# Ledger of designs, part 5: VH-VL binders against RNA-binding protein 12 (RBM12)

Target 1, 78 residues: RNA-binding protein 12 (RBM12), of Homo sapiens (Human) (q9ntz6r430to507)
Amino acid sequence: FCVYLKGLPFEAENKHVIDFFKKLDIVEDSIYIAYGPNGKATGEGFVEFRNEADYKAALCRHKQYMGNRFIQVHPITK

## First folded at step 4 (VH-VL; framework fv_imsidolimab)

Design k46 (from e05 with heavy chain D57E)
Fold by ESMFold2-Fast, scan of step 4:
Structure k46 (fold): chain C 78 residues (1-78), chain A 121 residues (1-121), chain B 112 residues (1-112)
Amino acid sequence: as target 1 above (78 residues)
Amino acid sequence: QVQLVQSGAEVKKPGASVKVSCKASGYTFTDYYMNWVRQAPRQGLEWMGMINPSGGETRLNQKFKDRVTMTRDTSTSTVYMELSSLRSEDTAVYYCARSYWDTGEYYFDYWGQGTLVTVSS
Amino acid sequence: DIVMTQTPLSLSVTPGQPASISCRSSQSLLYSDGETYFYWYLHKPGQPPQLLIYEVSNRFSGVPDRFSGSGSGTDFTLKISRVEAEDVGVYYCMQSIELPYTFGGGTKVEIK
C-alpha cells in the first residue's frame, strides 16, 4: 500500500511527512523524499501504509496542506 | 442557489475586538473551505485566512495570526472571524469567500456582501 | 510571500474598444500537476468581488465570452475584446499555489 507524493515543500523532511499523515499507520522506514545534490527536497516522495484502510484514508488527504503548500497524494500508477 | 450573508456594519474603538459572521446556504456547508479577505479604504484585497468547516482547521496569514480567530458552527452553517486589538488600520470591508477544495482548485467562486468595520477613537 | 504585480494601475476605455491588463508573479504558479493556480476577479462598485477567470484561461459560469485569460509561469494577461459599461470596476489577479494567497494591486477600468 504505497502512495506517490508530489508538491512537497523545498525544506520537507521525514518528520513533515509523518505529521501530514498523522493518525494513519505509516511505515516510517518506507518514507522516501527525493533530494537534489544541494540536499534539498525536489518535491517528490513515496510512503507505504501498513493496512488498506489507512492507505485509503491517505488518498483522501490529496490537496491538503503541508505548511504553506498543498500536497498531491496519488496511488502508485501503472 | 449559493448565498453567503454577512453580519452588519460595526463601529469599534481602538483596542476592542470585532466578530463578523457569514451564514452559508444553498450547498453542503462542509464541502467547501471559507476564506476571509479584507479591503481597507483605497487599498487592494488582502487574504486573512481560511477555515475548513468540516474539521474546524484553520490556515491564517502570519500577518494576522496573533489577532485573528476563525470558527464555525455547523448547526447554523455559519463561519465567524474575530479580530482583536483593533487599530485604525483595521478599518476595512471584510468579506467571506468560498473556495472549492475537492478538485484542488482554490479559487473564490462566491463572496458575501461584505461587512464594514470602522475603528475610530 | 508571492508578490503579484499588476499593470496598468488604471485605464480609461472608449465603449466597444478592447482593454488589456497584465499580471506578473514573483515566482512560477505552475504546479507539479501541470495546472497553473492563477485567477482573475472583478470588483464592481457597490458589489462584492466576483470570479471571472480560473486557472489562467477558464471563464467562470455566466462570464461573457468577451473576457479571455492567457499566460503561463509568471506572466498573465486578461483581455476584454469590447468593453461595455457593465465592465467598469477594479480587476484583481490572485495566486493560490502557496499560502498566503496573494492578490495583485488592482487595475481600475473606467469608461471615457
Scores: ipSAE 0.042, ipTM 0.743, lowest interface PAE 6.5, mean pLDDT 84

Design k47 (from e05 with heavy chain D57Y)
Fold by ESMFold2-Fast, scan of step 4:
Structure k47 (fold): chain C 78 residues (1-78), chain A 121 residues (1-121), chain B 112 residues (1-112)
Amino acid sequence: as target 1 above (78 residues)
Amino acid sequence: QVQLVQSGAEVKKPGASVKVSCKASGYTFTDYYMNWVRQAPRQGLEWMGMINPSGGYTRLNQKFKDRVTMTRDTSTSTVYMELSSLRSEDTAVYYCARSYWDTGEYYFDYWGQGTLVTVSS
Amino acid sequence: DIVMTQTPLSLSVTPGQPASISCRSSQSLLYSDGETYFYWYLHKPGQPPQLLIYEVSNRFSGVPDRFSGSGSGTDFTLKISRVEAEDVGVYYCMQSIELPYTFGGGTKVEIK
């Protein structure tokens, strides 16, 4: 159960992803945030959820705010 | 038809608090964010914050975080903005304005008529 | 905060003549979804502000086609092809890509 994140703020860190998905059972070790050569987030990331209910709840946070920027939460299936 | 009706003008002393209401009708109250925007005399528009009426969560302009509270009552489709520790520079017309967020479009399509708040000694 | 700078501060237009207003943002307003989160509002005397243009170039319902928006990235223009008396007011640009949402300083349009 993975979601793809787009629009992450440049200061995004794992702790921000954890806070954004508060009360959902995320796999903290699965958090990935892409960083560019300048050390800033590229705006992309993904995270895994431990169960289907929390995965579905995570999709409902699409376009909610992380810091000062709303982020997109998209399903990924592989 | 969409309507946003605000409470009447207020005159307050420095240090007081003011609570302005905005009653929505003509649409599903929980489908739109409600924003508060003010305009002081001879100045431009300034965004104060927004509330999601569905969950009641807010995002506030950092400038006002310590003084502003936004709440809603879903039974009456009303949003409230309370500003505390009033100063003379808070004299302004305060507007509520709805914004659509669900499909990724964010714009203030309908505005209330405005509420004049005057802070004077 | 993203700073929105409008020029000119004011302009007086002869009825029927064109008018052009510029807005510049301190950062790009293009989001990862390919959309640009930029808007124009008109604040007429004695009325609340009203939405004129959303997402750079889309006219809101009821807005006459003599209004057009254009631009990309950080540089945006509102054009009125033939100014009428009802167009008098203060025009504001706005961004919603980042909190806090910010407005330009306004451009006052008057009839000569």
Scores: ipSAE 0.011, ipTM 0.688, lowest interface PAE 8.7, mean pLDDT 84

Design k48 (from e05 with heavy chain D57W)
Fold by ESMFold2-Fast, scan of step 4:
Order: C-alpha cells, then structure tokens, then sequence
Structure k48 (fold): chain C 78 residues (1-78), chain A 121 residues (1-121), chain B 112 residues (1-112)
C-alpha cells in the first residue's frame, strides 16, 4: 500500500509527512523524499501504509494542505 | 444549473457578530470547497477563508482567524460565515464562491449574489 | 503572503479599441504538477464577480473570444481585443498556489 506524493515543500522532512497523515498507520521507515541531480528536493515523495483502510484514507487526503500548500496523493504499486 | 443564494443585508453595531448564509443548489454540495470573499467600499477583493463541506474542515486567512468561523449543514447544502467583534472597517459586501478541489482547479467558478453587512454606531 | 500587483489602476477605452491589463506576483505561481495557479475575474457594477480566465490562458464557459490571457511564472497579461460596453467593470487577478489566496488591487475599465 504505497502512495506517491507531489507538491511537497522544498524544506519538507519526514516529520511533516507523518503529521500530514496523522492518525493513519504509516510505515515510517518507508518515507522517501526525492532529490534531484542538483541535490535539491524535487517536491516528490513516497510512503507506505500498513493496511488497506489507512491507504484508502490517505488517498482521500489528495489536494489537502501541508501548511499553506496542497499535496497531491496518488496511488502507486511497489 | 448552479446557484449560490445568500442571506439578506445586515446592519450591526460595533462589537456585535454577524452570520451570513450561502445555500447551494444544482450540484453535489460535497464535491466543492466553499470560499468567502469580501469587498469593503472602494476597496478590492479579500479572501477570508474556505470550508470543505464534506469533512467540515476550514482554512482561514490569518487576518480573520480570531474572529471568523465557517460551518456548514449538509442536510440543507448551506455554508455559514460568522464574523465577531465587528468594526466599522468590516462594512463590506460578503460573497460565497465555490472551487473544485479534486483537480488543480481552485478557481471560483460560481459566486453568490453578495450580502451587504453595514457596521455603524 | 503572495502579493499580486496590477497595472494600470484604471483605463478608459474607446469602444472597439483594445485594452491590456498586467498582473505580477511576488513569487512563481507554477506548481510541481506543471500547472500555473493564476486566474482573472471581472466584477461588473451591481453583479458578483465572475470568472473570465483560469490557469493563465483558458477561457471559462461563455467568455467571449475577445478575452485572452497569457504569461508565465510571475508576469501575466489579460487582453481584450475589442472592448464592448458590457466589459465595463473592475478586473482582478488571483493566485491559488498558496494560502491565503490573494487578489490583485484591481484595474477599473470604463468606456470613454
């Protein structure tokens, strides 16, 4: 159960992803924030959920806000 | 067709509160965010905040956060905006405006007719 | 907050002549999805505001083809190829990339 994230703030850290999906059982070790060839964050990330119910709840947070910016949450397979 | 119908004009004293309603019809109420935008006389448009009618959560402009409350009633497809501790500078026309959330289309495609709120002593 | 600056503050146009309105944002409105979260609205006397252009250059349903939007990043332009009497009002740009959503100060268009 994995989602693909777009629109992460440049300064986003794992703790911000955890807070965005608060009350959902995420696999914290699965959190990945992507970096480009220039070493800067791309705004993309991935996170896994422990069960299907929380995965589906996570998809319902598509276009919800992390701080002042909205985050895109897309389904993805491992 | 889409309609947003707002409550009528209000005259309030400084320090009072006002609650404006916006009744939606012609679409699925929970598929769109509802925004509140005001315009004071001879001033520009100012975004006050928005509510997600499905979940009831709000995002408020920090300028108003201590005084504004937004709520909704899904059984009547109505959104409410309450502004407290009114001052003369709150005299304005208040609009509701919907925005679609599922795509990148956060534009305000339909607006209510506006509600004039006059604050005078 | 993202600041939206419109120029000119007002313009008077002879019917049938073109008009051009500019809007500049204090930071880029381009999102990581490749879309630009920028819009134009028209506020006619006695009516609520109405959407004219969404995502920089797309006309909303029913908007005449004499209206066109262009721009990228921080600099945007609304053009009216032939101003008609019904186009009188105040034009506002808006961004929705970041909360709070913010509007430009408005450009008043009137007929000479």
Amino acid sequence: as target 1 above (78 residues)
Amino acid sequence: QVQLVQSGAEVKKPGASVKVSCKASGYTFTDYYMNWVRQAPRQGLEWMGMINPSGGWTRLNQKFKDRVTMTRDTSTSTVYMELSSLRSEDTAVYYCARSYWDTGEYYFDYWGQGTLVTVSS
Amino acid sequence: DIVMTQTPLSLSVTPGQPASISCRSSQSLLYSDGETYFYWYLHKPGQPPQLLIYEVSNRFSGVPDRFSGSGSGTDFTLKISRVEAEDVGVYYCMQSIELPYTFGGGTKVEIK
Scores: ipSAE 0.015, ipTM 0.724, lowest interface PAE 7.1, mean pLDDT 85

Design k49 (from e05 with heavy chain D57S)
Fold by ESMFold2-Fast, scan of step 4:
Structure k49 (fold): chain C 78 residues (1-78), chain A 121 residues (1-121), chain B 112 residues (1-112)
Amino acid sequence: as target 1 above (78 residues)
Amino acid sequence: QVQLVQSGAEVKKPGASVKVSCKASGYTFTDYYMNWVRQAPRQGLEWMGMINPSGGSTRLNQKFKDRVTMTRDTSTSTVYMELSSLRSEDTAVYYCARSYWDTGEYYFDYWGQGTLVTVSS
Amino acid sequence: DIVMTQTPLSLSVTPGQPASISCRSSQSLLYSDGETYFYWYLHKPGQPPQLLIYEVSNRFSGVPDRFSGSGSGTDFTLKISRVEAEDVGVYYCMQSIELPYTFGGGTKVEIK
């Protein structure tokens, strides 16, 4: 149960992702903030949830704010 | 005016650690990454790594990752590079150099004056 | 790692004459954003390195127009139309398309 994040502040860290999804059962070791090959942050990330209910709740946080940035939360299909 | 001012020259014994500082002024410290680049005598430039002063995250050259630590203090606009387990081949001039990360290319537009680190027995 | 190969290793130039320095990368430096992550620096005696050219052909602020950069993909050239005494130093190319950022071995320019 993974979501794709877009629009992360370039200085965002794992703790900001945890706070953004507070009250949801996050697999904290799954948090990934993407960096481009040149080391610049891309603003993209991924996070996994332990159960389907919290995964669905996470999708409802689409376009909510992390600091002064709104975050896009998208489902990942396999 | 952008200025990067580094700490003074160091002489160390093999096995010691050295910590070099780079104090930034004349711009918003957290808007630019800070890179560390070294040059051994009669050798070329070698990139060691970089730090994002905003969050403190680092990207290190794998060659140095087990010996280099980069940190910053936002209250003093200062970046630090610590190199441990020094060897004679670490004798070099160490430079800090800033790079913009928001838009455009990742070039090193301003450099510190350099810090000579000599490792000798 | 991307390998940057510079030629020549050194050159001695009569003042007022042109100079040309080449740099070749082991892979293309053109990124998906349309930018080429390639730069030229000059390291003068007693001074820190200074940026000359960014993104292949753009002169950095304060760089004289006698300096010009060109190239694409993997093959790049720095030209100095009329070498002056103040141009003495070691010239380095650099890529930042991927980590670790890497420099060429340098080209030493001396006045004859």
Scores: ipSAE 0.005, ipTM 0.636, lowest interface PAE 11.5, mean pLDDT 84

Design k50 (from e05 with heavy chain D57R)
Fold by ESMFold2-Fast, scan of step 4:
Structure k50 (fold): chain C 78 residues (1-78), chain A 121 residues (1-121), chain B 112 residues (1-112)
Amino acid sequence: as target 1 above (78 residues)
Amino acid sequence: QVQLVQSGAEVKKPGASVKVSCKASGYTFTDYYMNWVRQAPRQGLEWMGMINPSGGRTRLNQKFKDRVTMTRDTSTSTVYMELSSLRSEDTAVYYCARSYWDTGEYYFDYWGQGTLVTVSS
Amino acid sequence: DIVMTQTPLSLSVTPGQPASISCRSSQSLLYSDGETYFYWYLHKPGQPPQLLIYEVSNRFSGVPDRFSGSGSGTDFTLKISRVEAEDVGVYYCMQSIELPYTFGGGTKVEIK
């Protein structure tokens, strides 16, 4: 049960992802924030949820804000 | 208005250390990265590194990694750059410059006035 | 390190005439996110450097419309449609796609 995140603030850390999904049972060790060759975050990330109900709740947070940045929450497609 | 005010000129002996300060005002100190850039006489601009004032985390140019330390004091909105084991080649004007981390582009929109550091025997 | 090469090293311009400055990077500055991590700065005598252009072609706040940036990939140009006395200084390009961030060697603009 993974989601793909887009539009993350470039200073975003695991703690910001945890707070954004507060009240949902995330797999904290699954949090991945992508970085480019210049050492800057690309704005992309991934996170796993422990159960289907919280995964579906996470998808409902699509277009909510993390600080001043609008976050896109997408299901991972093959 | 955004202002970055740096400490005054320094004269140091080879082998000494220098610590330059940059005091920020007119914006939320923890919302912007602070970069350090230097310019030696008759030469171009050289990026030394950056610090995130919120957590104190740094990204340093490998050329300086073993000699440069960047720190901040959030109570005074001040960033510090300390360069050790000074050589004559370190004679330069040192600038602080802020960048907005949330835009995806770390361009330097405001700069301090510069601090001349002279290393002479 | 990404090498930024500027031409010319210097130019003298009659007031009101146009000027053109080039910058070439040793590798593409276009990242997979669709952004180009390229900037122009002006260092006027007695003042700190100031931002002119960000992301190739966007003028920073307060920058006159006589300044324009263009280019893509590895080749970039800064144009001044009519040079004025206050435009005297050294112009620098910069990349931030890869650490360490690097600057061009500078182009000195003088008035004749």
Scores: ipSAE 0.006, ipTM 0.641, lowest interface PAE 10.4, mean pLDDT 84

Design k52 (from e05 with heavy chain D31Y)
Fold by ESMFold2-Fast, scan of step 4:
Structure k52 (fold): chain C 78 residues (1-78), chain A 121 residues (1-121), chain B 112 residues (1-112)
Amino acid sequence: as target 1 above (78 residues)
Amino acid sequence: QVQLVQSGAEVKKPGASVKVSCKASGYTFTYYYMNWVRQAPRQGLEWMGMINPSGGDTRLNQKFKDRVTMTRDTSTSTVYMELSSLRSEDTAVYYCARSYWDTGEYYFDYWGQGTLVTVSS
Amino acid sequence: DIVMTQTPLSLSVTPGQPASISCRSSQSLLYSDGETYFYWYLHKPGQPPQLLIYEVSNRFSGVPDRFSGSGSGTDFTLKISRVEAEDVGVYYCMQSIELPYTFGGGTKVEIK
C-alpha cells in the first residue's frame, strides 16, 4: 500500500510526512523523499501504509497543505 | 441548502478583542475548509486564514498571525475567528467562506452574510 | 505573496454592450497537475461576494453563459458579452496556488 507524493516543500523532512499523515499507520522506515544533486528536495516522495483502510484514508489527504503548499497524493502500482 | 450564518455587528474600543462566529448548515461540516476574508471601507478583499473543521488545524495569513485565532465546535457546526489588539484599521466587514479541499477544488463557493466590526474610541 | 493586478479600476457600460476585465499575477498560477488556480468573484451591493468562474474558464453553477473567462500563466481576462443591470458590482480575481490566498484590487462595473 504505497502512495506517491508530489509538491513537497524544499525543506520537507520525514517528520513533516509523519505529521501530514497523522492518525494513519504509516511504515515510518518506508518514507522516501527524493533529493537532487544540490541536496535539496525535488518535491517528490513515497510512503507505505500498513493496511488498506489507512492507505485509502491517505488518498483523501490529496491536495491538503504541508506548509504553504498543497501536496498531491497519488496511488502507485504494487 | 447550504447556509453560513454569522453573528451580529460589533462595536469595540482600540485594544479590545472581537470574536465572530459562523454557523454552517446543509452539508457535512468536516468535509470543507472554512476561510475568513475581510473588507475594510473602500478597500478590497483580504484573506485572513482558514481552518480545517475536522482536525482544527489552521493556516493563517502571516499579517494576522500574532492577533488572530481560529477555532471550531463540531457539535454546533460553528467556526470562530477572534482578532485581538484591535486598531481603527481593523474596522471592516468580516466574511466566512467555505472551500472544498478534496478532488482539487479550492474555490469559495458559499459565503456568510458578513459581520461589521467597528473599532472606534 | 503573489500580487494580483486588475485593470481597469472601473468601467461604465451601455446596457447590451460587451465588457472586458483583465487580471495579471506576479507569478504563474499553473500547477504541476496542469490546472491553473485562478478564480473570478462578483461582489454586488448589499450582498456577500459570489463565485463566477473557477479554474480560469469554468462557469460556476447558475452563472449565465454571457460570462466567459480565459487566459493562462499570468494573464487572465473576464468577458461579459452583453452587460445587463444585474451585472453591476465589483469584480475580483483570486489565486489559490500559494498561501496566502490573494485577491486583485477589484474592477467596478457600472451601467451608463
Scores: ipSAE 0.011, ipTM 0.656, lowest interface PAE 9.3, mean pLDDT 82

Design k53 (from e05 with heavy chain Y33W)
Fold by ESMFold2-Fast, scan of step 4:
Structure k53 (fold): chain C 78 residues (1-78), chain A 121 residues (1-121), chain B 112 residues (1-112)
Amino acid sequence: as target 1 above (78 residues)
Amino acid sequence: QVQLVQSGAEVKKPGASVKVSCKASGYTFTDYWMNWVRQAPRQGLEWMGMINPSGGDTRLNQKFKDRVTMTRDTSTSTVYMELSSLRSEDTAVYYCARSYWDTGEYYFDYWGQGTLVTVSS
Amino acid sequence: DIVMTQTPLSLSVTPGQPASISCRSSQSLLYSDGETYFYWYLHKPGQPPQLLIYEVSNRFSGVPDRFSGSGSGTDFTLKISRVEAEDVGVYYCMQSIELPYTFGGGTKVEIK
């Protein structure tokens, strides 16, 4: 159960993804945040959930804010 | 169809608080975020913040964070904006405006008529 | 905060003549979904602001086709092909890509 993240803020780190999906059972080791040569997030990421219920709940956080920037949460077919 | 009706004009003394209401009708109240935007005399539009009527979640402009509170009452389809520690510089027309969040709309398609708040001694 | 700079501050237009208003943002308003989070509003005397153009170039419901929006990234233009008396007011651009949402300073349009 994976979601694809777009629009992550430049300062985004794994801890921000964990906080954004707090109360959901994420696979912390699955968190991927793409970083550019400047060391800032490029806006893309992925995260895996341990169960379907939390995966569905994660999709409901689509376009909610991480800091001052909203992010997109998209399904990935498995 | 869609209507946003705000409370009437207020005159307040410096240091007081004001609570402006915005009553929604003609649509599903919990499907749209409600924004508050103000305009002081001879000034432009300034975004104060927004509230999700479904969960009560707010996003506030940091400039107003310590003085503004936004709440809603789903039973009456009404949102409230309370601004405390009023100064003469807070004299403005205050507008509510809805935005549709889930489809990525994020623009203010309907606005209330405005509420004039005058702060003077 | 993203700064929105609007020009000119005001313009007086003879009825039937065209008008053009510019807005520049301090950073790109293009999001990763390919959309640009930029809007135009009109604030007429005695009325609340009203949405004219959303996402750069789309006219909102009921907005006459004499209004058109264009631009990309940081530079945007609103054009009125034939200004009419009912178009008098202050025009504002806005961005919603980042919080806080911010508006341009406004352009006042008057009839000569």
Scores: ipSAE 0.011, ipTM 0.689, lowest interface PAE 8.8, mean pLDDT 83

Design k54 (from e05 with heavy chain Y33F)
Fold by ESMFold2-Fast, scan of step 4:
Structure k54 (fold): chain C 78 residues (1-78), chain A 121 residues (1-121), chain B 112 residues (1-112)
Amino acid sequence: as target 1 above (78 residues)
Amino acid sequence: QVQLVQSGAEVKKPGASVKVSCKASGYTFTDYFMNWVRQAPRQGLEWMGMINPSGGDTRLNQKFKDRVTMTRDTSTSTVYMELSSLRSEDTAVYYCARSYWDTGEYYFDYWGQGTLVTVSS
Amino acid sequence: DIVMTQTPLSLSVTPGQPASISCRSSQSLLYSDGETYFYWYLHKPGQPPQLLIYEVSNRFSGVPDRFSGSGSGTDFTLKISRVEAEDVGVYYCMQSIELPYTFGGGTKVEIK
């Protein structure tokens, strides 16, 4: 049960991802924020959910806002 | 064919409220956000807020948040924008405009014809 | 709020001549997903606004190829290669990278 995140603010930390999925049972140690070769965040990330119900609820957060910026939440392809 | 049809012109006194409707047809109503944009005389376009017709949740421009309410009725594919405590400076043409929410396409592709709201004593 | 500044305020064009309109944003409109959340709209007399260009350079369905958009980051340009009578109206740029969405002040295009 994993989602792919796109559009994360460049300054986003794990705590922001946890807050964005508030009330859902996430695997906190699964949170991954991607960084490019220049050492700057790419705005991409991944996070796992402990159960299918919360995974499906997470997909409903697609285009919801982290502050004033919206986040894209996608299912992992295959 | 996508159509957004708005209610007719309104004349209101200061302190009154106005409720403008926007009826959607030609697409799946719950698949698109609906935005409200106004234009006062000799002014530019100003974004007021948006509603997600699927859940009914709204995002409002802070400038209007204490006076504006946005709602929808999925059975009639209609969105509503109510502006309270009207002032003369609220005289404007009010537009509804839809936006897509998936795949990063956050543009206003279709607009209603506009509703003129005149606030005068 | 992100401030969108358009220049010029107005321009008068002889039919068949080119026109160029600029828009500058107070901060970058490039999002971390690699997309730029910038658009051009045309507000013709007696009609509601209509979308011309989305995501900087993509022409919306039905928009004539004489319209082109370009730019990156904070500086954007709309070009009309040969202005026609039907192109008269007020052009607006818009950003949707953050709330509230904001528009430029508009550029009025008139035929000489």
Scores: ipSAE 0.006, ipTM 0.665, lowest interface PAE 9.9, mean pLDDT 83

Design k55 (from e05 with heavy chain Y33H)
Fold by ESMFold2-Fast, scan of step 4:
Structure k55 (fold): chain C 78 residues (1-78), chain A 121 residues (1-121), chain B 112 residues (1-112)
Amino acid sequence: as target 1 above (78 residues)
Amino acid sequence: QVQLVQSGAEVKKPGASVKVSCKASGYTFTDYHMNWVRQAPRQGLEWMGMINPSGGDTRLNQKFKDRVTMTRDTSTSTVYMELSSLRSEDTAVYYCARSYWDTGEYYFDYWGQGTLVTVSS
Amino acid sequence: DIVMTQTPLSLSVTPGQPASISCRSSQSLLYSDGETYFYWYLHKPGQPPQLLIYEVSNRFSGVPDRFSGSGSGTDFTLKISRVEAEDVGVYYCMQSIELPYTFGGGTKVEIK
């Protein structure tokens, strides 16, 4: 159960992703945040959930904000 | 045909509240955020906040946080902005404006016609 | 908050002559996704504001090609190659890279 994240803030770190999905059972070591040459997040990320219920709840957080920036939460296309 | 139709002009006393509506048509209501922007006489545009009609979650300008409430009714495709504890400085034209968010753009492509709110003693 | 500064405050243009409006932001508007969250709007008397340019240089649907936007980072320009009577109004720049969204103070364009 994995989601694709888009729109992450420049300073996004794993702790921000954990807080954004607070109350959901995430696989913390699955968190991936893409970083650019300046050492800042590129806006893309991925995170895995341990169960289907929390995966579905995570998709409902699409359009919600991380700080002052909205986050897009998409199902991963295989 | 995208249309945003706002409620009519209001005249209020200081300390009162006003609730302005914005009815959307011509698109899928829950696919776009709705913003509220005001313009006081002889002043520029000021962003007040926005609502996500899908979840009902809001982001408000801190200047208005304690006085403004934004809500929506998905059955009527209508967004509401309520401003309480009105002061004379709140006399302004209030606009709703939609924004597309899904591809990382937040421009206001369509605006309502505006609602004049006058606060006078 | 990001501060948006517009110059000039107003300008009077002879029909058919060019006009140029500047906007500067207190912070870069380039985001980590590669997009620049900068826009131009026109507010005509008696009408709601209308979108002219999105993401620095893209003309919105129906906007005449005499309007062009340019710039990067913190410095942006709106140009009208040949001003017409229908272009009268107040022009506003806006940023949406962070909350709260902020507008420039406006530039009034009049025909002389």
Scores: ipSAE 0.006, ipTM 0.665, lowest interface PAE 9.3, mean pLDDT 82

Design k59 (from e05 with light chain Y31W)
Fold by ESMFold2-Fast, scan of step 4:
Structure k59 (fold): chain C 78 residues (1-78), chain A 121 residues (1-121), chain B 112 residues (1-112)
Amino acid sequence: as target 1 above (78 residues)
Amino acid sequence: QVQLVQSGAEVKKPGASVKVSCKASGYTFTDYYMNWVRQAPRQGLEWMGMINPSGGDTRLNQKFKDRVTMTRDTSTSTVYMELSSLRSEDTAVYYCARSYWDTGEYYFDYWGQGTLVTVSS
Amino acid sequence: DIVMTQTPLSLSVTPGQPASISCRSSQSLLWSDGETYFYWYLHKPGQPPQLLIYEVSNRFSGVPDRFSGSGSGTDFTLKISRVEAEDVGVYYCMQSIELPYTFGGGTKVEIK
């Protein structure tokens, strides 16, 4: 149960992802945020959920604010 | 028919607080954010912040963060904006304005009539 | 904060003549969903502001077709094909891509 995050603020850290998905059972070790040379987020990330119910709840947070910007929450597709 | 009806004009002394209300009708109150925007005389529009009526959580403009509080009462479909430690430069017309949040459409489609707050002497 | 710059500060228009107002943002208002978070409002004397144009070019309900919005990225234009007395007021652009939401300084439209 994994979502793809897009549009993350450049200041985004794991703690912001945890707060954004508060009350959902995330796999904290699964949090991935792409970082540039200066240690700032580049806009993309991934996070896993422990169960399907929380995964579906996470998808409902699409287009909500993380800090000062909207983020996209997408299912993982191939 | 969507309507936002605000409380009446207020005259306050410097250092006082003011609480302006905005009563919503004609739509599902908890489906839309409510914003507060002010305009001081001969100045432009300035966004103060917004509240999510469903959870009561707020996003405030940093400029006002230490002085502004936004709350709501779901039983009366009313939002409140309280501004403390009033100064003469807070003299302005204060507007509530709703915005849709679910699809990221954050434009202000309906506005209240405005509340004049005068801070003098 | 995103800075919104409007030009001109004011314009005086002969009735029936066109008017054009520009707005420039300090950064792109295009988001990763392909939408541009840019709006035009009109503040008429004695009335609350009203939405004219949302997402660059879409007229809000009841807005006459003499109003048109265009632009992309950081540069936006509002055109009134023929200005009428009821169009007098101050026009404001706004962005909502980033908090805090910010408005342009306004363009005052008056009839000559």
Scores: ipSAE 0.011, ipTM 0.680, lowest interface PAE 9.1, mean pLDDT 83

